# Ledger of designs, part 40: VH-VL binders against 4-hydroxy-tetrahydrodipicolinate reductase (dapB)

Target 1, 258 residues: 4-hydroxy-tetrahydrodipicolinate reductase (dapB), of Thermomicrobium roseum (b9ky70)
Amino acid sequence: MLRLALTGVTGRMGRAVLELAASAPDIQLVCGLIRPARDPHEVAAQLPAPLALTSRVAELVQGADVVVDFSHPAVTVAVAEAAAHAGIPLVSGTTGLSEHDQAVILRAAQHVPVVQAANFSLGIALLHWLLPELVARLPTWDVELIERHHRHKRDAPSGTALALARTLLAAREPAPSPLVYGRGPGTAPRQPGEVGIHAVRAGGEVGRHTVLLATDDEAIEVTHWVQSRRAYAQGALEAARRLIGRPPGLYSLQDLVT
Below, E stands for the ipSAE of ESMFold2; O stands for the ipSAE of OpenDDE; V2 stands for 0.75 times the mean of E and O plus 0.25 times the DockQ between their complexes.

## First folded at step 17 (VH-VL; framework fv_narsoplimab)

Design r3 (from q4 with light chain S92T S93N; at its last look DockQ between E and O 0.85; V2 from the best seeds 0.73)
Fold by OpenDDE, look of step 17:
Structure r3 (fold): chain C 258 residues (1-258), chain A 122 residues (1-122), chain B 106 residues (1-106)
Amino acid sequence: as target 1 above (258 residues)
Amino acid sequence: QVTLKESGPVLVKPTETLTLTCTVSGFSLSTWGMGVSWIRQPPGKALEWLAHIFSDDEKSYRTSLKSRLTISKDTSKNQVVLTMTNMDPVDTATYYCARIPESGWEDAFDIWGQGTLVTVSS
Amino acid sequence: QPVLTQPPSLSVSPGQTASITCSGEKLGDKYAYWYQQKPGQSPVLVMYQDSRRPSGIPERFSGSNSGNTATLTISGTQAMDEADYYCQAWDTNTAVFGGGTKLTVL
C-alpha cells in the first residue's frame, strides 16, 4: 500500500488527484495540507473524499511514502525541503517557480527522488521520447506542430506545444531555423529546415497535439489528445508509483515512462 | 506597490454602528488565496483580531464579537468593509486592516494599513 | 478562546541576546508568527511559521517553536530593535495575538 500525502487539495488538480487516489486500491491517502488560517472541518467538508488535514508541512510528510504536490511555489519549496528531510519522494506539478525555488527543488533532489512536470500526461511524456526517434531518422522531412484547445485557453501556443517544439528542434541535426508561429496572411513559403507551430482555439477541446512529418509523397501524423483532465491526475499517481525506490535525482515524467 | 488604507468615522457615539472601509491597491481582492483581516488595538493595549475574509468570500469572526461584526468585500472597488454594531467606549481603538498573501499556506499578516483611530464617546 | 501568553516586558543591553517567549495551549501544533510594533507605527511582520524571516528582516532575528512555547530571538540586539513584539497563531479560522512584550534596549 502506497501511503500518499497531498498538497493543493482544494485546487483543481489536487481535487482530481484526491478523487482518483481515493478509489485506487493500492493507494492510502494519509494526509493533506491546508492553510493555517482555514478551518480543517470546513475544508474537509468540501473535499471529494475523506482526508486527514494538517497545516504543518512536517506533519504532512511524517507518515507518507510519497508527496504529491499541486499547490503554490512557496508550498512546493517547503514540501520539497520536508520531503528531503523525511527521506520520501516528491511528485510536483506546481508551476511558476522562480530560479530560487528551483534551486531548492534541486537541493531536495540530491537527497530524494523528485519528479517535476508541468503536464502529467503519460502520453505526452511518451511523445517526448518518440518524436526525437522519428525526426532523427527522417532528417529531410518537413515538420509542423499543430495544437488545438478550447476557445477559452489564453496562452498560445500551449506550454505543451512549446515543449514538444523544443524537443523536435533539439532532435534535428543540423539545427533547424527558428520556429515559425503560424503563416500568413500573404506569401509565406516554407524555408529549408523550417518548423512551424500552430495554435487553434475552438470549441471545448481539452487538448490535442499533432506533429506532422511530410514529404511530397507521404506523411506521418502523431497525435495525442486527452478526453479529460483525469489523465493528468492519473499520470501524477503513476509517477508516484514509479518514483518509489528510485535513487535521489530530479526526474522528468519521461524518465519514468521510458 | 501594495498598500492598504483604512477609512471611516473617527468618532462614533455609543450604541451606534461603526463602518470602516479598507481600500487596497497593488493587488486584487479577487486573486485566489488572498485575504484581508481587521485588527484593532486599544490605546496602550495589545492587538486584537476581529474578522477575516478570503477571496472566495469565506469569512471568520472573533467569537466574542461575532454577533456585532460583519465583514464584506467589493472586488469592483477593491475594498473590504467592516461593520460593528452597538459601539461602546471600550471599543475605542486604532483599527487596522491587514492582508495575508496568496502564498497558499503562510497566512501571515505581511502588509498592514496605517490604522485609523476610532473614538467612541457621547 | 485560545490565549497566548507573553512576558509583559524584557530589557537587554546592546549586543546581548533577547529571547521573547510566547506560550499557549497546543501552540506546538501550530505555526507561530511575530510582529514588531514601534510607537506610533503599524505592526511589521518579523517572523512567520515559527522560524521563517520575511524579506528585509535582519538575520539577527530568529524563531523557534517547541512544546507549547514559541520563541523570538534577537541576537546582537540593537537600539532600533526596541519595540513591542506580538506573537500570533491561528486556531482554526481565528487569529489569536499574545499580550505583547515591550523590549527595552538599555
Scores: ipSAE 0.694, ipTM 0.859, lowest interface PAE 0.7, mean pLDDT 95
Fold by ESMFold2, look of step 17:
Structure r3 (fold): chain C 258 residues (1-258), chain A 122 residues (1-122), chain B 106 residues (1-106)
Amino acid sequence: as target 1 above (258 residues)
Amino acid sequence: QVTLKESGPVLVKPTETLTLTCTVSGFSLSTWGMGVSWIRQPPGKALEWLAHIFSDDEKSYRTSLKSRLTISKDTSKNQVVLTMTNMDPVDTATYYCARIPESGWEDAFDIWGQGTLVTVSS
Amino acid sequence: QPVLTQPPSLSVSPGQTASITCSGEKLGDKYAYWYQQKPGQSPVLVMYQDSRRPSGIPERFSGSNSGNTATLTISGTQAMDEADYYCQAWDTNTAVFGGGTKLTVL
């Protein structure tokens, strides 16, 4: 049994991880982090599964094999220090860490295995492995990237799309102006080596990314989409499983799935 | 720049209901983890916590005053409102609102308003 | 029910170390917070979660918390440190303040 401690237990991701962990036969939930200003009894009643709660990070990590963190940078750095001192791995999906905060994570990684990712989709992680293999074998094919997200997404292109584009470009011969953000009106033939990125904002889709590889005569499309945010929670739990027994270091999700 | 400012009547008669408004700037009341608290201080006396409200509308009140207090927020107006019923001269105090930071864990009162003096007298 | 007890006053000479205590049942199981208040001003956070110093607070401020007692320590005390100091803790979902300590620097 993998003994799991969790932060952000009342947040969207924390609740999703709790639900999935509670039904997983190989995982035992041992502790969750709660803010000092909330009553542990009231918070526990709101959770989808039973969980012991503490506001102190040293108590959080006691008896755990791994800590899964989806919270705020202030919490993440405190938890990373506690996990490192306790000798247990850390899985963190918290974003928005400063350079100062990230230095703390790197120091913790000198003592324990750490995985930090903005996106815990196993599918996206595998695309970062798969797409270079395809592009390397198809060096003359045109590459375009189309992403679709719900109407409320503020940034465009998505962070996932920008990361995938960088992966695609790294697998090809350099070009002077490799990224084209949408094609506007007028004449716009492709230039050698360019990758177009096309952002769609409509409906309620959580996220969809299609990479198009094409010649004059044929094409391949590789599409990943997310049906629910539970996919990220499932990926975080799988990362926790795969991080066990690894030497200290900072791992990408890709490192764990390949 | 983060600021909080208290407003409301400066003079209240005994038995009346006090309504205080805290207007916030530089942060959103809808940011997950955020909170605002009301704390008072009678002249020459110690600080006394009254109530708080978090962005998810979770509320808490000082036990001895719970029957007299109501806290609410209007995110679109950036306001947090405290209502205190049945005012008495012993409730004369400076009333502060203060921020609880967005981390959802640190739970300090990190930024305070300037306070407003409420006098209960006839 | 929880009561946080502070000494009402403390006097130190400039350059001395001031140690302000805050006592409460099982306070070491909770986080302690400290606020400085100068006459006519709003309180200012000077320590949180026992020993964490906010940005802008001098390094001569430090804190500890164990057993039933939290302590705010000011080393190299200066005239500008003269103020009332309040400790605070959380009792489940409510906040509790101590009675305050008037620090005099003479």
Scores: ipSAE 0.685, ipTM 0.876, lowest interface PAE 1.3, mean pLDDT 92
ESMFold2 (binder alone), look of step 17: mean pLDDT 92; pTM 0.950

Design r4 (from q4 with heavy chain G104N; at its last look DockQ between E and O 0.74; V2 from the best seeds 0.74)
Fold by OpenDDE, look of step 17:
Order: structure tokens, then sequence, then C-alpha cells
Structure r4 (fold): chain C 258 residues (1-258), chain A 122 residues (1-122), chain B 106 residues (1-106)
């Protein structure tokens, strides 16, 4: 039985992880973190599953085998330090960390295994592995990336798309020309080594990413899509499972799936 | 620069209702995780917490005074308002508003207003 | 409502260490906060979450919390440290202050 501590319990991802973990037979939820100024009884009533709550970070990690973090940078830092002290792994999906914050995470990773990711899709993690393999073996093929999200997503291209683009660019030899963001209107012929990235906003798509590799005569499309955000929670829990027993270090989700 | 400033009557008659306004600047009351409390201090006595409001409009009150207190916020004006009914001379105090900052979950009163002295007298 | 108990007064000579205690039921299970208040001024946060110093607070200030007692320690006490000090904690979304300690620097 994996004993799991959780931060960000009232947030979107925290709630998703909590709900999923509560139904997982191999996971025991042991404690959640709340703000000192919040009423633990009121917070508990809002959670999708029962969970003991504490406002003290040191108590959070007591009795836990792993801590999953979807909170805020300052909390992440405190949790990382506590995890390192307790000798337990850390799974963190918190974004917006400063350089200083990241340094604290790195220090913690010297003592315990830490996985840090902005996206906990196992499928996306595997794409980061697969795409370099394809691109390296097809150096003359045209490469384009297309991402599609719901109509309300503000950032374009998505962070995931940009990350995939970086992976593609890094795998090219010689180094490709700078990334091209869309094309047109007007005349915009493709240049040698060019990689294009395109963002589509429409409907209720949670997230779809397609990498196109093409010649004049044939093409390959590698497509990943998320049916629900539950996939990210699943990825976080899987990361937690796979961190157990690993040596200290900072891991990507890719490191855990390859 | 972040500031809080208390405003309202400095003299209130017994049984009347006190209305105080805390005007904040340098930050938004709509910022996730932000909170503002009212704290009072009778002359020569200790600090006494009264009420708190978060940016998500969650509210809490001192239990012994809950029936007399109402806290609210106007994000458009960047103001927090405290009302206290049935004022008594024992309620004479300097009234402070103070914030707890967003996202860092410290939940400390890191910035205070200068306070406003409210005297309850006939 | 929880009660936090502080000594009403404490005197130290310049350069000596001042220790101000704050005791309360289950305080060991909660974070302690400390505020400094000088005459005619608003309180100033000097310690949060037991032992964390805000920016601008001298290193001679330190804090601990153990066995339902929080302690604010001022090493090398200076004349400027003379003030009232209040401890504070959260309990079920209620902020609770201690009775305050008047620190006199002789």
Amino acid sequence: as target 1 above (258 residues)
Amino acid sequence: QVTLKESGPVLVKPTETLTLTCTVSGFSLSTWGMGVSWIRQPPGKALEWLAHIFSDDEKSYRTSLKSRLTISKDTSKNQVVLTMTNMDPVDTATYYCARIPESNWEDAFDIWGQGTLVTVSS
Amino acid sequence: QPVLTQPPSLSVSPGQTASITCSGEKLGDKYAYWYQQKPGQSPVLVMYQDSRRPSGIPERFSGSNSGNTATLTISGTQAMDEADYYCQAWDSSTAVFGGGTKLTVL
C-alpha cells in the first residue's frame, strides 16, 4: 500500500488526484495540506473524498511514502524541504517557480527522488521519447506541429506544444531554422529545415497535439489527445508509484516512462 | 507600494452601528489567495481579531461577536467593509485592517493599516 | 475560544538575550506568529510560521514552537527592540492573539 500525502487539495488538479487516489486500491491517502487560516472542517466538507488535513508541512510528510504537490511555489518549496528531511519522494506539478525556488527543488533532489512536470500526461511524456527517434531517422522529412484546444484557452501555442517543438528542434541535425509560428496571409514558402507550429482554438477540445513528418510521397502523423483531465491525475499517481525505490535525483516524467 | 487605510466615524453613540472601510492599494482584493482582517485594540490593551475575508469571499468572525459583525468586500473599489452593530463603550478601540498575502500560504498579517481610533460615547 | 498566554512583561539589559514565551492549548500543532508594536504605531510582523523571518527583520530575532509553547528569542537585544510583542495563531479560521509582552531594555 502506497501512503500518499497531497498538497493543493482544493485546486483543480489536487481534487482530481484526490478523487482518483481515493478509488485506487493500492493507494492510501494519509494527509492533505491546508492554509493555516482555513477551517479544516469546512475544507474537508468540500473535498471529493475524506482526507485528514494539517496546516503544518512537517506533519504532512509524516507517515507518507510519497508527497504529491499541485499547490503554489512557496508551498512547493516548503514541501520539498520537508520531503527531503523525511526521506520521501516528491511529485510536483506546481508551475511558476522562480530560480530560487527551483534551486531548493534541486537541493531536495540531492536527498530524495523528485519528479517535476508541468504536464503529467504519460502519453505526452512518451512523445518526448518517440519524436527524437523519428526525426533523427528521417532527417530530410518536413516537420510540422499542430495543436488544438478548446475555444477558451488563452495561451497559444500551448505550453505542451512548445515543449514538443523544443524536443523536435533539439533532435535535428543540422540545427533547423527558427521555429515558424503559423503561415500567411500571403506568400510564405517553406524554407529548408523549417519547423512550423500551429495553434487551433475551437470547441471543447481538452488537448490534441499532432506532429506531421512528410515528404512529397508519404507522411507520418503522430497524434496524442486527452479525453479528460483525469489523465493528468493518473499520470501524477503513476509517477508517484514509479518514484518509490529510485535513487535521489530530479526526474522528468519521461525518465519514469522510458 | 502596498498600503491599507482605515476610514469611518471616530465617534459613535451607544447602540449605534459602526461602519469602517479599509481601502487597499498596491494589490487587488480579487487576487487569488488574498485576505484582509479587521483587528482592534482597546487603549492600553491587547490586540483582538474580529473578522476575516478571503478573495473567494469566504468569511470568518470572532465567535463572541459574530452576531454583531459583518465583513464584506468591493473589488471594484478595492475596499473591505466591517459593520458592527449595537456599539458599547467597551468597544472603544483602535481598529486596524491587515492583509494576509496571496499564494505563499504564510497567512501572516504582513501589512497593517495605521489604524483608526473609534470612541463609543453618549 | 483558544487562549494564548504570554508573560505581561520582561526586562533585559542591552546585549542580553530576551526570550518571550507564548503558551496555548494545541499550539504545538499550529504555527505561531509574532508581532512587534511600538507606542503609537501599528503592529509589525517579526516572525511567521514559528521560525521564519520576514524581509527586513534582523537575524537576532528567532522563533521556535515546541510542546504547546512558542518562543520569540532576541539575541543581543538593543534599545530599539523595546516594544510590546504579541503572539498569534490560527484556530479553525479564527485568529487568536496573546495578551502581549512588554519588553523593556534597561
Scores: ipSAE 0.724, ipTM 0.877, lowest interface PAE 0.6, mean pLDDT 95
Fold by ESMFold2, look of step 17:
Structure r4 (fold): chain C 258 residues (1-258), chain A 122 residues (1-122), chain B 106 residues (1-106)
Amino acid sequence: as target 1 above (258 residues)
Amino acid sequence: QVTLKESGPVLVKPTETLTLTCTVSGFSLSTWGMGVSWIRQPPGKALEWLAHIFSDDEKSYRTSLKSRLTISKDTSKNQVVLTMTNMDPVDTATYYCARIPESNWEDAFDIWGQGTLVTVSS
Amino acid sequence: QPVLTQPPSLSVSPGQTASITCSGEKLGDKYAYWYQQKPGQSPVLVMYQDSRRPSGIPERFSGSNSGNTATLTISGTQAMDEADYYCQAWDSSTAVFGGGTKLTVL
């Protein structure tokens, strides 16, 4: 049984991880981190599952097999130091770390396995491995990337789409591959080697990314879509499982799924 | 540049209600984990915490003064408001607002306003 | 309300070490915070979560917290360190301040 400690328990990702961990038969929730300025009994009553709470990082890691962290850089740094001291793997989705903060994470990774990711989708991590293989074997095929998100999303293309586009461009790097954003009125016909990227905003879908590889006679579509933020929480829990028993080091999510 | 500024100074008569506004700049009251606190200091005496409010509207009050205090925020105006009823000459003090940083864990009063003098005349 | 007790005053010579104590029942189970206040000025955070120093606070400031007592230590004390010092802790969702210590550098 995997004993899990959690930060950020009152945030949306922390609550999602807590819900999923509470119903997972292979996971035992042992502790969560809260701010000193709140009553732990009041916070515990508002969580979606029972959880012992502490404001002290050393207490957080006691008796844990892994720490899952979705919080603030100040918390992440303190947790990384405590986890390293206790010999406990760390899964962190916290962003915005400074260079100094990142140096602390690297030092912790000398002593324990650490995974950092801005996106804990296992499917997207696998696409970053899979798509270069497809592109390398189909060098003359047209490549287009279509992403679809709910009507309220403010950025376009999505961060995931931009990262996938970079992976596709890198896989074709000896050949020049201009990235083309949409095809507006008066757009000339497709040029050889272009990679088109298209952003659709409609409905309530959390996110969908399709890579289209095509010739005149056939096409392959590789599509990943997310039905809820729970997919990212599931990915974080799976990363926690896969870190157990690995040698110390700093891992990407892709390292764990390939 | 992060700043907090208290309204005032004010002269208040006994039994009147005090209203103080803390106007913040350089940070958002909507940032998850961010908080603002009110702390007072009677002349020549120690600091006394009164209340705080976090970005999610979670509030807390000094137990002995809870029946007299109300704290609220208006994020569109970057303001936190403290109301204290039934003022008495012993409430004469400098009133400060102070920030609680966004980490949702450090929970220090890391930046303070200049303070405003509230005098309750006889 | 919990009580945090500080000595009302402390005198040190320039260059010496000042140790300002803050006592409270089981204070070591809580985080201690420290604020410096010079005459006519607002308080300034000088130590948080027992031993963490904010950006801009000199390295001669350090802190500890164990058992019933938190301590703010100023090594190589300078005339500019002369001020009132307050400890603070959280009790559940409320903040509690100590009575303050006037540090005099003679």
Scores: ipSAE 0.756, ipTM 0.901, lowest interface PAE 0.8, mean pLDDT 92
ESMFold2 (binder alone), look of step 17: mean pLDDT 91; pTM 0.940

Design r5 (from q4 with heavy chain E102Y; at its last look DockQ between E and O 0.71; V2 from the best seeds 0.00; counts 0 for: pae E 3.3 > 2)
Fold by ESMFold2, look of step 17:
Formats: sequence, C-alpha cells, structure tokens
Structure r5 (fold): chain C 258 residues (1-258), chain A 122 residues (1-122), chain B 106 residues (1-106)
Amino acid sequence: as target 1 above (258 residues)
Amino acid sequence: QVTLKESGPVLVKPTETLTLTCTVSGFSLSTWGMGVSWIRQPPGKALEWLAHIFSDDEKSYRTSLKSRLTISKDTSKNQVVLTMTNMDPVDTATYYCARIPYSGWEDAFDIWGQGTLVTVSS
Amino acid sequence: QPVLTQPPSLSVSPGQTASITCSGEKLGDKYAYWYQQKPGQSPVLVMYQDSRRPSGIPERFSGSNSGNTATLTISGTQAMDEADYYCQAWDSSTAVFGGGTKLTVL
C-alpha cells in the first residue's frame, strides 16, 4: 500500500490526482497541503474526495511513501526539502522554477528519487524511447509528424510535437535532417531526409500526435492522443509507483518507462 | 519596486463611512495568489488586522468588525478599497495596507504601505 | 479568536541575546510570523513561517515555534534592533497579532 501526500489539492491537476488516487486500491491518501491563510474545512468541502489537510510541510510528509506535487515553485522547493529529509520520493509537475529553485530540486535528488516533468503522459514518454528505435531500423523511410489540437490552441507546432521532432532528428544520426514546417504554396517534392511537421487546429480535440514512417509500398503510423487530463494524473500516479525503491537521482518520466 | 500607498490622511465625523484606497505599484492585483490586507494601529496600541482580499476575490474580515467592513479591488486601477461604516472615535488609528505574496504557504505581510492617519472627531 | 500573548517589554544590553516570546494555544501547530516596527515607521517583516528570514534581515535574527510558544531570537543585539516586535499567526482565514514587545537596548 502506497501512502500518498499531495500538493496543489484545489488545482485542476491536484483534483484529478486526488480523484484517481481515492479510487485506487493500492494507494492511501494521507495528507494534502493547504496555505496558512485558507480555512481547511472550507477547502476540504470542495475536494472530490476526503483528505486531511495541513499547512506545515513537515506534517504533510509524515507517514507518506511519496509526495505528488502540482503547485507553485515556492511550494515545490519547500516540499522537495521536506521529502528529502523524510527520505521519500517526489513526483513534481510544477513549472516555472527559477535557477535557484531548480538547484534545490537537484540537491533533494541527491538524497531521494525525484521525477520532474512538464508532461506526465506515459505514452509520450514511451514514444521518446520508441521512435529512435523505429527510425534506426528504418533509416531510408520517410518520416512525417502530424499534430492535431483544438481550435483555441495558440501555439503551433505544439510543445509536444517540437519535442518529438527533436527526438526524431537526433535519431537521424550524422547529417542535419531538414525540418519542414508544413508545406505551403509552391512546387517542392519531398527531399530525402526531411522531417515534416504539420499542425492542425480544428474542433475540440485535446491533443493528437502521429508519426508516419513510409516507403512507396507500405507505411507505419504511430499515434498518441489524449482523451482527458486524467491521462496526466494517471501518469503522475504511475511515476509515484515506479519511483519506489529506486536509488536517489533526478529522473525523467522516460527513465521510468525504460 | 513594489509599493503600496494609502489614501489620506482623513478626518471623519462619528457615524460617517470611511473609504480608504490602497494604490499598488510594481505588481498586479490579478497575479495568482496575490493579496492585499488592511491593518490598523490605534495610537500607542498594537496592530489589528481588519480584512484581506486575494486575486481570486477570496475575502476575509475580522469577525468583530465584519458587519462594518467591505473590501474590494479594481485591478484596472491597481487599487484595493476598504469601506468601514459607522465610524467612532475609538476607530482613530493609523491604517496600513500590506501585500500578501503569491504562495499560500508564505502568507506573510511582506511589504507595507507608509500608513495613513484616520481621525474620528469627538 | 485566539489570543497571542507577548511580554510588553524586554531590555537587553548591546551584544546580549534577546528572546521575545509569543504564546498561544497550540501555536506550534501553526506558522508564526514576526514584524519589527521602529518609532514612526511601518512594520517590517523579519521572520516568517517560524524560522525563515526574509532577504535583508541580518543572520542574528532567528526563530522557533513549538508547543504553545514561538520565539524570535536576536543574537548579538545592536542598538538598531531597538523596536516594537509583533508576532502574528493565522487562525483559519483571519490574521491574529500579538500585543507587541518593546525591545530596549541599553
């Protein structure tokens, strides 16, 4: 039985993790963190499952096997110090850490296992491991990346698509592989070694990434799509499970799926 | 540079309504987790917390005074306003506004205004 | 509302250690905060969350909080430390201040 402490309990990710953990038979929720200026009874009434709350980080980690953190940089650094002192793993999805904040995380990782990620999709983490293997075995195949997101997404290509593209380019070994952003108006057949990235903005889809590997005669498509934010919360819980028993260190989510 | 500045000083008559404005600079009232509090200090006496408001419009008031106090903010003007009804000579004090920083685990009054004297005539 | 009790005054000689106490029921289950106020000036935060020192506050300031009592300690007290000191804690969503301690450096 995995005893879990949680930060960011009122945030979208914290609520998702809390809901999933409450229904997981292998997980016991032991405590959540609340800031001192809020009423713990009022906050507890808003949560999707019962949770004991404290404003003291030392109390947060008492009796916990792992801390899952989706909060703010100031909270994350305090929690990292407490987790390191308690000898328990930390799973953190907090972004926006300064250089000084990151140094605290690195010091905590000297004493306990820490996983830090902006994206807790296990599927995407696995693709970063898998795609180099595919490209290495299929060196002459055409590679294209297509991503689809809802109409309201402002950036293109997506951060996930850019990260996957970097993985694909690194797997193309010695020569720079030209990265082609869409195929605009004009006449240009595909050149050998190109990796195209194509951004689609339509409808309400949360996120979908397809890597196409193809020859004249056959093709392979590898598609990952996110159906709900629960996928990230599930990934965070799985990261918490996989960190147990690992030596101290700073892990990526990819490290945990390989 | 972060600053908070109270309006005034003011002279009010008993039973009148006090309105104080705190003008902030160097930070946004819409920043996540940011808050502003009002604290007063009667001459020669201790600090007394009155109310606070956070960026998400969460408000709290000193329980003994809550029927007399209203706190609000106008993010477009960088202002936090305190209204206190039915003023009495006992309410004569220096009134401060102070910032409550971003993270809930800190919640200190980290930056204070210079204070403004409110005198309620007898 | 809970009461935070401080001694009204404390006198120390330069170089001595000053210990200012703040007492409240189960105060050690909460965070304690400390503010320094010199005559004619606004309060200044000198300690937060029991023992954390804000930027610009000298290392000779330290804090602790356990049981029913929080303590602000000033080692090597200097004349410039002469001031009123207030402790503060949160009771649910409301702030509570102590009555203040006038520190005199003779």
Scores: ipSAE 0.369, ipTM 0.729, lowest interface PAE 3.3, mean pLDDT 90
Fold by OpenDDE, look of step 17:
Structure r5 (fold): chain C 258 residues (1-258), chain A 122 residues (1-122), chain B 106 residues (1-106)
Amino acid sequence: as target 1 above (258 residues)
Amino acid sequence: QVTLKESGPVLVKPTETLTLTCTVSGFSLSTWGMGVSWIRQPPGKALEWLAHIFSDDEKSYRTSLKSRLTISKDTSKNQVVLTMTNMDPVDTATYYCARIPYSGWEDAFDIWGQGTLVTVSS
Amino acid sequence: QPVLTQPPSLSVSPGQTASITCSGEKLGDKYAYWYQQKPGQSPVLVMYQDSRRPSGIPERFSGSNSGNTATLTISGTQAMDEADYYCQAWDSSTAVFGGGTKLTVL
């Protein structure tokens, strides 16, 4: 039984992880973190599953085998230090960390295994592995990246798309031209080694990413999409499972799936 | 620069209702996780917490005064309002509003207003 | 409601160490906060979550929480440190203050 501590329990991802973990037979939820100024009884009543709550980070990690973190950078830093002290792994999906914050995470990773990711999609993690394999073996093929999200998504291209683009560019030899963000209006012929990235906003798409590799005569499309955000929670829990027993270090989700 | 400023009557008669306003600047009351508390201090005595309101409109009150206190916020004006009914001379105090920021997760009163002295007298 | 107990007063000579205690039921299970208040001024946060210093607070200020007692320690106490000090904790979304300690620097 994997004993799991959780931060960000009132947040979107925290709640998703909590709900999924509560139904997982191999996971025991042992403690959640709340703000000191909050009433633990009131917070507990709002959670999708029962969970013991504490405001002290040291208490959070005492009975846990792993900490899953979807909170705020300030909390992530404190949790990382506590995890390192307790000798337990950390799974963190918290974004917006400063350089200083990241340094603390790195220090913690010297003592315990830490996995840090902005996206806990196992499928996306595997794409980061697969794409370099493809483009390295098809150096003359045209490469384009297309991402599609719901109409309300503000950032374009998505962070995931940009990350995939970086992976593609890094796999090219020699180094390709800079990314092209869309094309047109007007004349915009493809340049040698060019990689285009395109963002589509429409409907209720949770997230779809397609990498196109093409010649004049044939093409390959690698597409990943999520049906629900539960995929990310599932990925976080899977990361927690796979992180157990690993040596100290900072891991990507890709490291855990390949 | 972040500031809080208390405003309202400095003299209240017994049994009347006190209405204090805390005007905040340098941050938004709509910022996720942000909170503002009212704290009072009778002359020569200790600090006493009264009420708190968070950006999600969750409210808390001192138990012994809950029936007399109402806290609210106006995000458009960036103001927090405290009302206290049935004022008594024992309620004479300097009234402070103070911020609890989310960014530090410390849930401390990190910034205080200058306070306003409210005297309850006939 | 919970009660936090502080000594009403404490005297220390310049350069010496001042230790202000705050005791309360289950305080060991909660974070302690400390505020400094000088005459005619608003309180200033000097310690949060037992032992964390806000920006601008001198390093001579430190804090701890053991058992059910939190302690604010001022090493190398200076004349400017003369003030009232209040401890504070949260209990079920209620903030609780101690009675305050008047620190006199002789």
Scores: ipSAE 0.678, ipTM 0.853, lowest interface PAE 0.7, mean pLDDT 95
ESMFold2 (binder alone), look of step 17: mean pLDDT 90; pTM 0.937

